VH-VL binders against Large ribosomal subunit protein uL10m (mRpL10). Designs and how they scored, part 57

Target 1, 224 residues: Large ribosomal subunit protein uL10m (mRpL10), of Drosophila melanogaster (Fruit fly) (q9vpl3)
Amino acid sequence: RGKINIQRPKAPHYERARVVAVTQPKYPELPKAKSCFKTRAERTQQQQENPYNEIIAREVRNWLDHSRLVAFFHLSSITADDIFRVRVQLHKQNLHLKSYGSKIIEQAVKNTRYEAIVPLFHSNHCIVFSPDPEKTAALLRIVRRVPQMVLLGGIVEETMLSRNQLVAYAQMPGLHAVQAQLVQTLSQAPGHLIQQLQAHQNSFVQVLDVHAKNQMNEETPKST
Short names: E, the ipSAE of ESMFold2; O, the ipSAE of OpenDDE; V2, 0.75 times the mean of E and O plus 0.25 times the DockQ between their complexes.

## First folded at step 3 (VH-VL)

Design p27 (from i3 with light chain H31D; framework fv_imvotamab_arm2; at its last look DockQ between E and O 0.02; V2 from the best seeds 0.00; counts 0 for: pae E 16.7 > 2, placed apart)
Fold by ESMFold2, look of step 4:
Structure p27 (fold): chain C 224 residues (1-224), chain A 118 residues (1-118), chain B 112 residues (1-112)
Amino acid sequence: as target 1 above (224 residues)
Amino acid sequence: EVQLVQSGAEVKKPGESLKISCKGSGYSFTNYWIGWVRQMPGKGLEWMGIIYPSDSYTRYSPSFQGQVTISADKSITTAYLQWSSLKASDTAMYYCARLGYDSSLDYWGQGTLVTVSS
Amino acid sequence: DIVMTQTPLSSPVTLGQPASISCRSSQSLVDSDGDTYLSWLQQRPGQPPRLLIYEISNRFSGVPDRFSGSGAGTDFTLKISRVEAEDVGVYYCMQATEYPWTFGGGTKVEIK
């Protein structure tokens, strides 16, 4: 399966009107990597005003249904140039970097076993999709050099994996034995994967809170 | 296995109505766009329009806007192409095709030959 | 509309020899997300089209590795490294970067 561009198979009326109004021929368009990592407020506003939110959610569901590899990341502050470079590197490996508002994610996973992933999108995030589960090792090599992207976990062959399980999957050439072991572990802990992802996410937030209190950067009011 | 199976050949007179079908199987029918393509005898391919079967949202090529109606019945996993009043110039082979996520036409129906003559 | 121009219109070739088909677009097929939605189709005599190549160079499932695609921007090429008898037919390029999606006029590959 190839890359999905959420905006291309069906160009929503809002997208076309926005392009005409914002990026007329004499005004160059901004890089896509920059536009893909909007703030939470911008994503929420776009969702509320976009008449095609359902279409976007369907296309996100199609990404989830037809990607054999999905990886979830917490995303720290990153420059537009750096994220564009990462997107290009990932694209060369058939790895597709995306981000979506939480309400679109809720619609996309509604009535699926993946509904439990929605809380991961409360904070700043990004997702990588690929039809090629064999590209897991390439993904991890690329993002190792990107400290702003913190792996939370993923989905391989429709099985949810923790961060550590995903790393282990990337290192094992014999897929059959790994799948058998992972199925046994995951089947005995429904929602355990989400708890592990949330625990790592919370630990990361604690580090950021200590960092902010030591006056490295001023932040808006902290969530607690 | 993904399959698109179209209805059989049609022979019609000018002014008659016609509805041809494209039944999808072997995949989640409501999760993929279905497009229609015309091929005039001895000619190339022409994009007619597309439908998303889940909510029947349609979009037509400007050349075919108002000339045909594209519809779908998701309960029987079938898309349709309709004419209210056929013309002799509608004589052609008509294909349905599934739009893949890479914006390519990845699976095609076998085609439905429509012949319009007196 | 984006016009897709294919050359040659006909490509007679000796079995086992290479064939090269060109497709040129009237404007860049690189969209604002950096992707290029160009595909290649094959239509054998009496059969529906089938997908060969998507996104310039990615071979669709079941397509022999003697087919390859290349190009960028407005100029694209389909190559058949060693033509076999089953490769006879008409080849089309298609763009899906801008609606309405359009096809090239076709290139007929024949055995001499």
Scores: ipSAE 0.000, ipTM 0.432, lowest interface PAE 16.7, mean pLDDT 75
Fold by ESMFold2-Fast, scan of step 3:
Structure p27 (fold): chain C 224 residues (1-224), chain A 118 residues (1-118), chain B 112 residues (1-112)
Amino acid sequence: as target 1 above (224 residues)
Amino acid sequence: EVQLVQSGAEVKKPGESLKISCKGSGYSFTNYWIGWVRQMPGKGLEWMGIIYPSDSYTRYSPSFQGQVTISADKSITTAYLQWSSLKASDTAMYYCARLGYDSSLDYWGQGTLVTVSS
Amino acid sequence: DIVMTQTPLSSPVTLGQPASISCRSSQSLVDSDGDTYLSWLQQRPGQPPRLLIYEISNRFSGVPDRFSGSGAGTDFTLKISRVEAEDVGVYYCMQATEYPWTFGGGTKVEIK
């Protein structure tokens, strides 16, 4: 049985209802909508203590550690047919497209050399892994035909590269590419590289904003 | 040596649930897709669907969407095909097969015969 | 869906003679990446399928050189140059270019 009084509660006089609304206690009240009262830190700690999430995070770390090529993409709305086709095309080149929740990624890379990639995963994303860095050219060729996937940057031979650096790497000959990357790593300040990775993500967002001439309605519901 | 070993033959009644298995060995299980193929008695091959074990991404043939569930357990290198409620029309040989880097089903299990009768 | 049509339905062949199997797709099998995901499978009586040929013409590891594949677009052929007793079985073409993936109806190779 439901509570019948909730359907027909005794309504207060309309003037009294207004007075009560104005004189409500000044301390915060619980929101009407469904929401979590746990802090972000408490939620993060609970996930770190979850054995299932730790198993997935450990797998992500294993893929990062054993992949000589890792590429990060923003992923726009894509049909099931298109994403399946792309995954199969990538698989042919020993390229492995995976999607993980941002909290799993953060958990996987926390206290590692890869921690700087976390900001890339605050939006809809996917990652492509490969044990073969020579496949960078094949990856970019395939993704060029998939407008829903926008390259943000990557990691090659444990070195973080911006989108432009990854494109340049794809165009280098094999032996020379390894040597050039080593020289590049020795010449760049870490702060500059991190700024470039984040700048590519920000530039993408800004380009989308600039496309709209006038004020746009912001209708992005957040889900957790 | 790459091998896919499937569970043994099953005899079931209509309405019963069933889960059959396909265990991979001799390769990196999480790096390869596992597909399922049905062969009705005396008939040809039908692609049912496929799973990428690393992230459990699945894709089903339209004829099998909602009829079966494909899953995998990476810890024991095993893929599964399951029915919540079997029908007599599910009587068939079921094969699992690995998708190679040449985009072909390169290694196949020995098959699991499923017989559904009253 | 792409329909894969195989001819003939059965092929009785004398030992040591060649056999030819045709596979025709209802649409081009060339992918957006330029690859053609056409494979050939062999199924011996009472055995699971076995991969013979991938991407039209490439022999899979351990497949005898008497097997060859050819074709382009919508027309594909599997040839056995000298049929041996162990070649008896049903041969299937398969496409993985377009979802859903589909098989040909099969061609039964028999010894006369």
Scores: ipSAE 0.730, ipTM 0.887, lowest interface PAE 1.1, mean pLDDT 81
Fold by OpenDDE, look of step 4:
Parts: structure tokens; sequence; C-alpha cells
Structure p27 (fold): chain C 224 residues (1-224), chain A 118 residues (1-118), chain B 112 residues (1-112)
């Protein structure tokens, strides 16, 4: 009589397993005590079937479409005072901090060019939007003082950038500055060319003058 | 032109609820903070709190925390200040004001006079 | 909370003469970035407050050049170079450097 291995019971026959699987009482998951501390993310997850989520998703899409700078942050435990401070600081720079649930983000970016950002939103996160890509440096300056905000990446001028790339971008001279430098360089180029051309001509004339003077001196008979 | 238009004067009794409004126009309402300021009769200005209409993030002054509720409806570009139960001491002029990018209150509503008397 | 103290409480002035209002903060209003969020507001009788000066010395749009702000750290001054009849009212300083934001007690400017 084979010892019934109580620790590793033989898998029941396929048909029995199927019957057992179907007959297993689905105990309603005890409503997880809504912790008073439901993260905004958790609150948003529960709203999946709410028409309101669609509206919010549209809003998110609108922000993405109209922003030339988008930065994604992980948000660790931050105090209410600190987040307010950061929000006000960002506002001063026309930077807009938003927080959305992961599901809302997923819905918002579904079948869009922004789908690649979905993996960034697995935890508490916030997004900063700006119509001005030149504010990247200002954004990073502000956030550096907020250890609770960790830069994950962003979108600048419709290009997705890693954290390191965003940092590098922020260190670059503004487009206008670069353009101004270019214009300045281009405007100086003709002047330099003219100077170079004139320099050769002037040098030639000088050589001719010297030659002419030397000839005149040779023709002056030493009146002994 | 940036304008903040507040609701009209209110006369109430103690214990009554009240909600006053501040409608913004001439600017992107969702992108600017709206603050509320109390001025009791013959007194100075008191900061009450502020709201960001885009997501209704609100921050109260400690003195007004739990005493009033600040809210906003961005769809109609309106901010609200409300009391669940008015007191005689709530008699005051209430102003809404926009927070500029320079952290100044750059535009103000005309004010709403709230009179609470028995 | 930062306490803003204004002096004087009342400033009777003669038309055409200068006026000066002082505002002192209980602590420095300079933030970590070196910015100072001090503003001056004017409230004419029966009217809402109006922004005059922001960030110590910047005149808001439409504000006459006779108004000027100065100061640093904890001491700030609003000056009216030539007081006009329309300048009658109460003036407030406001700090927005630290929350909660606070106002001065106000200075009443009257024509003597």
Amino acid sequence: as target 1 above (224 residues)
Amino acid sequence: EVQLVQSGAEVKKPGESLKISCKGSGYSFTNYWIGWVRQMPGKGLEWMGIIYPSDSYTRYSPSFQGQVTISADKSITTAYLQWSSLKASDTAMYYCARLGYDSSLDYWGQGTLVTVSS
Amino acid sequence: DIVMTQTPLSSPVTLGQPASISCRSSQSLVDSDGDTYLSWLQQRPGQPPRLLIYEISNRFSGVPDRFSGSGAGTDFTLKISRVEAEDVGVYYCMQATEYPWTFGGGTKVEIK
C-alpha cells in the first residue's frame, strides 16, 4: 500500500483537476481595508471603470501633446509642505506638476507615440509639464533640492530622453543662444574674408611701392 | 484682460452654510493658483489658503484649516470658498486673488461681503 | 509664521510730498535661490487690494513710477515720491517666501 505522500500529493487526474478548479468557491476577496493612506495611484486604480477616467486620460494626452518638455519623476515619501514648496517653485518657472494613476496614464498613452513611458509609472510618480523646453535647466535645479523626487526620464521636443540625456540637454546652451552664436559667426565670416583679401592686396601694393622707391634711388646720379 | 469676478454679498445667520465663488477669465485658469484672503471689518488682510485649479490641490493657512473649504471647478473656471456652519466672527470681506509667477497676488476679485448676524 | 510689522500705522501726508512706509519681517525673506518674495499692495477705500510692487522693487503693470520699493533681508520700504489724492488708502506688505503667507498690519495713508 504505497505511502500517500501527504507533503506532495500526486496531481489529480486532468478531469478531476478541472472539476476541482471549477468547484473551488471563489471567496469574494475581503475588501482590503481601504487604508486611509491610499496613494493617489491606488485611488486612481479603483476608478478604472469610471467615465471620469476617460476624461482624465484625455487631459493627460492633451498635456503630453502640448508640452515641449515633459519630465517623469519617482516620488518617494514627501511631506505636504515639501510638495507644496516644490509646486510653487515649479509654478514660478511655468512648470506644472501633475500626478496621475498608472492606469490613467496607460489609458492616456494607449496606441500613441507615448506608450513607451508606461513602464515608468509602476510606482508613485509625478509628471512635470512645460511648454518651454528651455526650462529643463530650471526644472533640474529645482528638483535637485528635492531628494524625494527622482528623475526617471523625459520627453523634450517629442524625443524621449533618459535621465542622463536630460541632464546633458539641460547643460547645453539654449537653442537661441546657439543660433545667435551661429548668426554671429556667419556674420563675421564675410568680414574676415574681405580682410584677408584686402591684406594680400595691400601687401602687394607695399611691395610695389618699395620697389619703385628703390628704382628711383638707383637712378639718382651721385653727383660727385 | 485678466479678471476675477466674485459672487455677490451674502447675509446669513449663524449656523447656516455658505459657498461663495470666484470666476476667472482672460487667462488660463488651470495654470494659476487662486488664493483667498479675509478682511474683517476695519482690519487688515489675512491669508486663508490657496488652490491649484488644475488638480484642486489645496493648501490652507493653519488658522483656517478645518474652518473653511476651498475648491475649484476648472470646467467653468471658478474657485469656491465655503463654510459648513457660519459664525458671527466670519463676518468679513473675502477676496480671491491670482498668484502670479512671481509669487505675488497680481489680480484680485472685487470681494464678497459676508455678513453673519442673528 | 513670519510676522510682518509695518510702520507707521498712519501716515498723514501733504499733497505733492513724499511718503515712506516700512515693513519689517521677523526673519529673512530670502529663499534658498536668493529670491525675495515681498510684495506691496494698495487698498483704496471701498476697493479691493491692488498689487503695486512685487519682489521688493518691481512695479506691477499700470503702477505709476512714483511708487518704488526697496529693501533686503528683513527690512523693506515702499516710497511714494509725490503723493496724489488717489494714493489715499491702506498699504500692505506681503511675504510669500514661507508658508503660510502673511501680510503686514497695514499703513493708512491720508492727506493732511
Scores: ipSAE 0.857, ipTM 0.943, lowest interface PAE 0.6, mean pLDDT 88
ESMFold2 (binder alone), look of step 4: mean pLDDT 94; pTM 0.955

Design p34 (from i3 with light chain E55D; framework fv_imvotamab_arm2; at its last look DockQ between E and O 0.01; V2 from the best seeds 0.00; counts 0 for: pae E 12.0 > 2, placed apart)
Fold by OpenDDE, look of step 4:
Structure p34 (fold): chain C 224 residues (1-224), chain A 118 residues (1-118), chain B 112 residues (1-112)
Amino acid sequence: as target 1 above (224 residues)
Amino acid sequence: EVQLVQSGAEVKKPGESLKISCKGSGYSFTNYWIGWVRQMPGKGLEWMGIIYPSDSYTRYSPSFQGQVTISADKSITTAYLQWSSLKASDTAMYYCARLGYDSSLDYWGQGTLVTVSS
Amino acid sequence: DIVMTQTPLSSPVTLGQPASISCRSSQSLVHSDGDTYLSWLQQRPGQPPRLLIYDISNRFSGVPDRFSGSGAGTDFTLKISRVEAEDVGVYYCMQATEYPWTFGGGTKVEIK
C-alpha cells in the first residue's frame, strides 16, 4: 500500500477536483473599500450592453465639450484614500477628477474631435476637467505630489497637448498676465516717444541758448 | 440660489430602517461634495461622511463606518443617509452640507430630526 | 484624529462689546499643500449651522464685517468686534486638513 505522500498529495481525479472547486465556500470578499476607481475589470464587465453606458457617455461628452482644460492620467496602484485626498485638493481648484471605463470613453468620443484620446485609456486612467485653462499650473502642482498619477497628456483650449507641452503651457505666464504686460508696455510707449521727441527739442534749445550766449559775449567790447 | 432641502422629521422605533434625503438645487449638484453631520440633542457637531455625487465615491468617518450608508442620485440631485437598523442612540439632528471649492461647508440643509424611541 | 478644543465653553457678552473665541488643534492644521483648512461656523438657536469664516480668515458671502478670523498652525481665533443680538448662538471651529474632519466642542455666545 503506497505511502500516501501527505506533503505532495496527488492531484485529485478531475471529477473530484471539479466537485471540490464547486463546493468551496465562496467567502464574500470583504467589500474592499471600493476604490473610487472601479478596477478595469469591473468597469469592463459592467459596461457591455447597459443603456446606462450611453448616459455616461453623454456625460463624458458634456464634460469634454464644456471643459477648457482636460488632463489625462495613468493611475498606478493608488489607494482610495489617496484618491480622496487628491480629489479634495483638485476640487479646491475647481478641478474635477473623474474615472471612466475605456468602452465608455470610446463610445463617448466616437466620431468626435476627441477620438484621438482613445488609445490613452487602455489601463487605469482618470481624467481631470476644468473650465479654466489657467488652472493647468495648479493641476500640475497638485499632481506632482501624487506619484501614482502619471500625466499622459491633455486638451487645452481645444488643442491636444502632449505631457511636455502641458508642462510648458503651465510654465507660461497666464494670458491675463501677458495681456497686462502688453497693456503696460503699450501704455508706456507713447510716453517714451514723447520723451524722446522732447529730448531732441530740448537739446536743440540748449544748443541755441549756448550759441546766443556766445554771440553776446563776443559783442561785448573789451573796454580797454 | 444654492439650497439644500432635507426631508422631514422622522419618528422611528429601534430596529427600523430609515433613509433621509437632501436635495440640492441652484448649483451643479454633480460637481460638489455633500457631507453629513450629526448633532445629538444638546451636543456639538459630528462629521459622519462625504460623497461625491458624480461617481458616488464615499468616505465615512471611522466612527460612522458601517453604521450608516451615504448615497446619492445625481439624476434628481439628491443625497441620502440611511440606517438599516436604528438605535435609540441615533436620535439626533442630521444635516447635509455642501463642500465648497474652499474646502469648507458653505451651504447647509435645514436639518432632519430623527427620533428613535421605543 | 485631530482634536479641536474651543475656549471658552460659554461667553456671556454685553451688547456692543467684543467677543473672542479660541480654537486649538492637537496638531498643526497646515496641510501638505501649504493651506490651512480651518473654518468657523455659527449656529443660531433652532437653526442649522452657517459658515462664517473659511481658510482661517476669509469671510463667507453675506457675513458681516464684525466677524473676523485669525491664527496659524494650532491656534485660531474668531472675533466679533461688536456683538449684536442676532449673534447669539453656538460657534464651532472645524478642521478639514486631516480626515476625519473634526469640529470643536462649540462656544455658546450669550447676551448678559
Scores: ipSAE 0.030, ipTM 0.589, lowest interface PAE 2.8, mean pLDDT 84
Fold by ESMFold2-Fast, scan of step 3:
Structure p34 (fold): chain C 224 residues (1-224), chain A 118 residues (1-118), chain B 112 residues (1-112)
Amino acid sequence: as target 1 above (224 residues)
Amino acid sequence: EVQLVQSGAEVKKPGESLKISCKGSGYSFTNYWIGWVRQMPGKGLEWMGIIYPSDSYTRYSPSFQGQVTISADKSITTAYLQWSSLKASDTAMYYCARLGYDSSLDYWGQGTLVTVSS
Amino acid sequence: DIVMTQTPLSSPVTLGQPASISCRSSQSLVHSDGDTYLSWLQQRPGQPPRLLIYDISNRFSGVPDRFSGSGAGTDFTLKISRVEAEDVGVYYCMQATEYPWTFGGGTKVEIK
C-alpha cells in the first residue's frame, strides 16, 4: 500500500491538495474529523433533499436483481492507469466494474435479501456486474493479475455465494455448474451464508496480514 | 440498429463556451463506453477521452486533460463534450464512438464540425 | 505513449489489384490477457470512420471478405485482396492496449 502522508507533504502541494479535497463532489459519510462547516442537521437536510441518491440506489437494486453475476471486491490503492486498464479488459468480457458509496449501497439493499452485503462496503470497494454467469471464470482470470482487487464474494443466479463457492463455481462446466450450485445452496441451513461471509472477511484480513509481514521483512522471492 | 447521432455544426468565437452532444439508440446505452475523437481539417484521428455512462467514470488523453469535459445523461441516452472557453485551435470535426465488447470503437456518430474564428 | 507508424502514406492502386497497409507500434500491443487490442478503421471521403477489423484479424459485422488483417506484437498488416472503387479512403490503425489510446497517421488508398 502506498497511502500518501498528508501530515508531512510539501507545503504548496499540500495546500492545493487540501483545497481540492474540500471541494470534492463526494460527501464524507462521517466528516467530523475534518469538516466543521456543516452541522448534523445541515447534512441531514442535504441528504433529505438529494433525489439523486435514491435514483442511484434504485439503479443499484436493478443491477443486483437483473445481473446474473455480481462479484464484490475490496479495492486497495490503485493507479488511474491500472484501474482504467482493468475496466476496459473487463468490458471486453461483458463485465462491468462500478463503485458506489456505502450510503447508496445501504439504501439500495436495506430490507432486501442483499442486506447482508452492507459490511463488505465499509472500506474501499468495487462491484463487477454481468448478465452472463459463465463469465465468472474470465473474471477470476483477470483479477488474478490485479492484486489490488480482493474477491469477497458474489451473487450468481440470484444466489449469494462466498469467495470459495464462487471460485468453485468458476471451475465447473456451464449448465451442470448452475444445477449443482443451486442444489448445494438450497440444501444449506438458513443463516450459513452470513457465517460464510464473516469467514471471508477474516480470511481476507489474514491474507493481508501475511502479505504485510512478508513486505516488512523485505524477503526476496524465489526468482527464475 | 445501433446509432449514434451527434448535434449539428457550430460556429463560435474564441472564448465562448460550447457543449456538443451524441445520442445513442438501439442498444443498452449505460453498458457501453462512449469515446470522443478529434480530426483537425486535413489531419488524422486523435483520441480525446472516454466515459462509461453508468457511473460517469471518465478518462482523458493527456493532450485533452483540462481542455474539455466529457459527461453523459443516462435519462436521455446522451453523451456530451464541453469547452468552457474555445480556442481557434479547437477548429475540427469531433466524433463520438461506442466501445464494443471487442474493445474497439465499433459504431461512430456522423461527426460535429466545430469552427472557431474571430 | 505508444506511437503508431503507418506505411505507406498513400497507396495508388489499380482496380482489382491488391493493396497492403502496414502499421508498426513503438512497443508490443499484447495485453496481459493475451489479446492484442489492435483495430483497423476505414474513412471514406466526407464520412465518419468505420470499423473494419478488431483484435488484429477479426472482421467486423458487414465488412467484405476482401479485407483481412494479420500481424503480431508490433507489426500489423491490413490487406485488401481486390480493391474496388468504394474502397477509396483513408485507413487508420488504432491501439487500445495501453493508455493513452493512439491512432496511426493514416494511409490514403486511391485509384490510379
Scores: ipSAE 0.788, ipTM 0.916, lowest interface PAE 0.8, mean pLDDT 81
Fold by ESMFold2, look of step 4:
Structure p34 (fold): chain C 224 residues (1-224), chain A 118 residues (1-118), chain B 112 residues (1-112)
Amino acid sequence: as target 1 above (224 residues)
Amino acid sequence: EVQLVQSGAEVKKPGESLKISCKGSGYSFTNYWIGWVRQMPGKGLEWMGIIYPSDSYTRYSPSFQGQVTISADKSITTAYLQWSSLKASDTAMYYCARLGYDSSLDYWGQGTLVTVSS
Amino acid sequence: DIVMTQTPLSSPVTLGQPASISCRSSQSLVHSDGDTYLSWLQQRPGQPPRLLIYDISNRFSGVPDRFSGSGAGTDFTLKISRVEAEDVGVYYCMQATEYPWTFGGGTKVEIK
């Protein structure tokens, strides 16, 4: 299925626009009046029932079904310029950076072996998809320079890997390395992998809570 | 500071066993593969194999498969290279090296000279 | 196994003059992920090897800018723009594209 000459057509504008909109900067914002008439739970339920959410969940499922590499990251505060630059770098390696709400992810993985990963998306996150599992090393090299993206784990060739296993996988070049690593990884029970991912995320949340408190102390103007 | 400190020189006779060590420090030992490289006297470098210390997964060069055992003890951040029965042809310098994310051997131990003679 | 052939075997060089070391692989070192896992090592007399260049052309931390790497596919070059006395030693190319990993035979750089 090799192609001699590949020239990239102009990317579909809808997909590019949706990705940009999802990754817009998160600046402080005044409370809005429309938010005042509904609780957080009510807004979340309404968003979950939105027909657009079902379209997006189908898109996520399609990415999961056709990606041989999926990596999950916690996403800290990052400027729109920085995340766009990272997305461009990743795209050059056929790595596709996406962000989705936790309810959309839950809907997308319903009735799949991946249902247990939903807790990873309770905090701010992003996902990188690729059809090329060989790009794991390139992915980690790019995000190494992006401290705002913290690796939680991933899926390679439909096998869930912990953070440490994915890092080890990335250090082994070639298809032979993928095959050898996957055989060793598959000797571990799936429940063990989920527990490792959950424990890592819980540890990360605790570190972020301390970091956020420190940042707020440094950022907030004195008013007392 | 990343450091790999190897055990000292060994003088052995043919048929004896030997286990040499490589202790890593200054980095997360379980996050990096450790490779072993042989350099015979006056010769170039030969890759022997690698190990991932977290779960002890190993991969050997075909030339060394079955000839040597690579192992690790992550609790003391140490990798090992072991022979069950040394030959005179095993006389060489043996290096451990860490595999970086760029798939290069980025940090090297000082080497362990193994001399096998009768 | 991928055979890595280095030339020359020995490179006597006058201080301050350039040196060039060639490494040719028996097959392309371009990995299916698009990267080329070609690195260069320096081994000074009586010392362990140390990494100079990775990914064909990227200098490792602490490596002087007089060292540069270039090449593609099967043909790679390490250049020393101005040889200094401390550059004496043996230089190896190494591929990590395919198992088993293999080294070139080495090029001895020495002062004339």
Scores: ipSAE 0.006, ipTM 0.479, lowest interface PAE 12.0, mean pLDDT 77
ESMFold2 (binder alone), look of step 4: mean pLDDT 94; pTM 0.955

